# VH-VL binders against o58714: the designs that were tried, part 1

Scores and structures below are computed, not measured.

Target 1, 254 residues: o58714
Amino acid sequence: MRVDLNSDLGESFGRYKLGLDEEVMKYITSANVACGWHAGDPLVMRKTVRLAKENDVQVGAHPGYPDLMGFGRRYMKLTPEEARNYILYQVGALYAFAKAEGLELQHVKPHGALYNAMVKEEDLARAVIEGILDFDKDLILVTLSNSRVADIAEEMGLKVAHEVFADRAYNPDGTLVPRGRPGAVIEDKEEIAERVISMVKDGGIRAINGEWVDLKVDTICVHGDNPKAVEITSYIRKVLEEEGVKIVPMKEFI
Below, numbering starts at 1 at the first letter of every chain, in headers, positions and changes, except where a header shows other numbers; antibody chains aren't numbered by Kabat.
F, E and O stand for the ipSAE by ESMFold2-Fast, ESMFold2 and OpenDDE, each averaged over both directions (binder to target, target to binder). V2 = 0.75 x the mean of E and O + 0.25 x the DockQ between their complexes.
[cut] stands for letters that were removed.

## First folded at step 3 (VH-VL)

Design f18
Fold by OpenDDE, look of step 6:
Structure f18 (fold): chain C 254 residues (1-254), chain A 118 residues (1-118), chain B 107 residues (1-107)
Amino acid sequence: as target 1 above (254 residues)
Amino acid sequence: QVQLQQWGAGLLKPSETLSLTCAVYGGSFSGYYWNWIRQPPGKGLEWIGEIYRSGNTNSNPSLKSRVTLSLDTSKNQFSLKLRSVTAADTAVYYCARGKYSYYYFDYWGQGTLVTVSS
Amino acid sequence: EIVLTQSPATLSLSPGERATLSCRASQSVSSYLAWYQQKPGQAPRLLIYDASNRATGIPARFSGSGSGTDFTLTISSLEPEDFAVYYCQQRSNWPLTFGQGTNLEIK
């Protein structure tokens, strides 16, 4: 059994530092690098890609809404043309730095509100996928496990990595419970580890109301924005390895 | 060695609220779901509900409207309240530790007989 | 909910004999099935988890098998202390449910 660990990185901007990229990079296999719209900038992209290279971590684009002030977490109504070209632009931007550092892009993971909007809006999902296809049909799209986006992507000829979140509660329908709700975010390291094992070993998780939710698990999103998060990531990795799960980049099995 | 000890009133009248507490000794409160299970005299087992250290709870739909689960991490205790009891709620109630990933109960309290009678 | 049906309701055997207990699920529970032993006046004791794994301290004479909807608990050679009620339990689907039990009594 194999699984990928991914983290959103490169989200610093200008003089502002966000995240513990150096620390978390040690434990993940795939880095989602901000492309300068919701976060990041050219210097940060270069730095992050270089860091990934040094740690033998695969790099993927993390495109979002053009919403720097909102960190890409505010919904924007895009036309299909806008969505397609926004993705192409951002993926291309990161590609330039990856290439300069001697790396190839592995995947694309939409960020924040865009990520969530795609799950709900088929036309948006298709447009984003078209943008990816315009660049490279061999890239892997990271999206919510068992989402409609995954189906659409596969139908359109794009490879998909089903992503799960061990530190988030699930609704019975497989969507994530909004962060502001009680129980939506799991903080206990041991519980998170148990959830990871459930997802990876049992192919699902209990929803917030206790119902079982089937999940496909290709990649697990982990956080690295504070020391505790890094500790949790390290612990998750350890637990998975103890359970005989091999942690490798998603490209090795997708 | 992990040990669960439980206590609470064993005799209730109809419409009263059942209240039981379970204390955990010799082990971590984290990493497990803490469960309540009951067994009517001479009958099988019925799962009531579970609670985790985080406060997340799940309860049997058959009892959900009447069940409240709580925990006190400072005391390493968790509790069950069952409202509006009837004779049908007469049972031995057990607290139990549940391993999350393997879905089994490995440690149990000694049980508390709760009798509901007029 | 998933209904677990155990059979037989009562099993009468002698020490030294082989006991075979069955648990059938109304729908697939994969391997997420546990077995418990309960003696009079005591809490249930975990015997088997995940269909075939013996819990800590459980004698080797106890074994579990099966997947999907059909499961079996086997006691290879009954000891006097093995006469009790046995329950199966699933956590594949919400809510958690138990079988009605098999009473293993001494013949």
Scores: ipSAE 0.461, ipTM 0.793, lowest interface PAE 1.4, mean pLDDT 95
Fold by ESMFold2, look of step 6:
Structure f18 (fold): chain C 254 residues (1-254), chain A 118 residues (1-118), chain B 107 residues (1-107)
Amino acid sequence: as target 1 above (254 residues)
Amino acid sequence: QVQLQQWGAGLLKPSETLSLTCAVYGGSFSGYYWNWIRQPPGKGLEWIGEIYRSGNTNSNPSLKSRVTLSLDTSKNQFSLKLRSVTAADTAVYYCARGKYSYYYFDYWGQGTLVTVSS
Amino acid sequence: EIVLTQSPATLSLSPGERATLSCRASQSVSSYLAWYQQKPGQAPRLLIYDASNRATGIPARFSGSGSGTDFTLTISSLEPEDFAVYYCQQRSNWPLTFGQGTNLEIK
């Protein structure tokens, strides 16, 4: 069995530093680099791409809503044309820095509210996928495992990596329980490890109501925003390796 | 009430393959994982491995190279094959049910004594 | 691999007495420990799961306690049917492992 580990990085901006990018980069295989709209700026983007290169981590674009103040976590209604071109713009912007460092992009992972909105809005999902295809048909879309978005991407000829979250509770329909609700976020590293093993070994997880949710596992979202998050990420990698799971970039098996 | 009934050959020669089957009655096959545990005569318990409804398996590293676990959800059965047996594999073999997230064994088969002759 | 060490290896007591059985883990297992009873010629029977929860149908005289590395099974007043071998088992990390057993025998 093979899986990718991905993390959101490059979220510093201006004079402010957010996250422990240098530390988490040691444990992941794919970096989702903020494209300057929800977070990041040109200097941060260049530095983050360079850091990924130095650590042999694959680079992908992490495009979001144009919502710096809300960190891209507030829903914004977009026309299909806006969504398509917002994605193309942000992917192209990050590609410029990847090219400057002699790299190609591996993937695109939408950020925050955009990621979640695509799960519920098929017209939005199609528009985002069109924006990716406009740029490069060989990019991999990272989206919620077994979602309708994944089906649409495959139908449209875009490669997809099914993403799972070991630190989030699931609804019976395979969507994530919204943050802020009781039990939505799991913080205990041993519990997170048990969940990631279930996802990989059993092909699924128990939803918050006890019902089984089938999951396809191509990539696991991990975090590096503080020292505890980095510790959990390191632990997830260790546990997967002990279970005989190879941790490699998604491009090697998608 | 859940019941596990196991069967298979009890006498083997060295180098043969041990093959045991366990049938599950009176319960759901999903939401549980299915185990084999062995006990040499007069000694303690050793976990051999587990199989999930998905077909995923996990085995004791000491035995992993020789163990094959399988299941047939249509028959509510799961099986153990242990290749290249030696006298050290002589034991009572149990099948057992485990609950996801707890990984303890709440129902056990009756046990099958397997003797490996010289 | 987590090693579980049970003490004592043999405990000789009479019916009506209180039995205290120990299980020590080589590293923390949090509360992820179970206890089993095995009578001669029978399969093991689950008594306690997650350190202190009695399995269905287990008499109230059985209780478990502990966390981390040190765990105890207590039988408050021994009945004749309680003379058996007892095993602890951890579920904190794979492979799943058992202690070597405590033989509770009649004096």
Scores: ipSAE 0.000, ipTM 0.420, lowest interface PAE 13.3, mean pLDDT 90

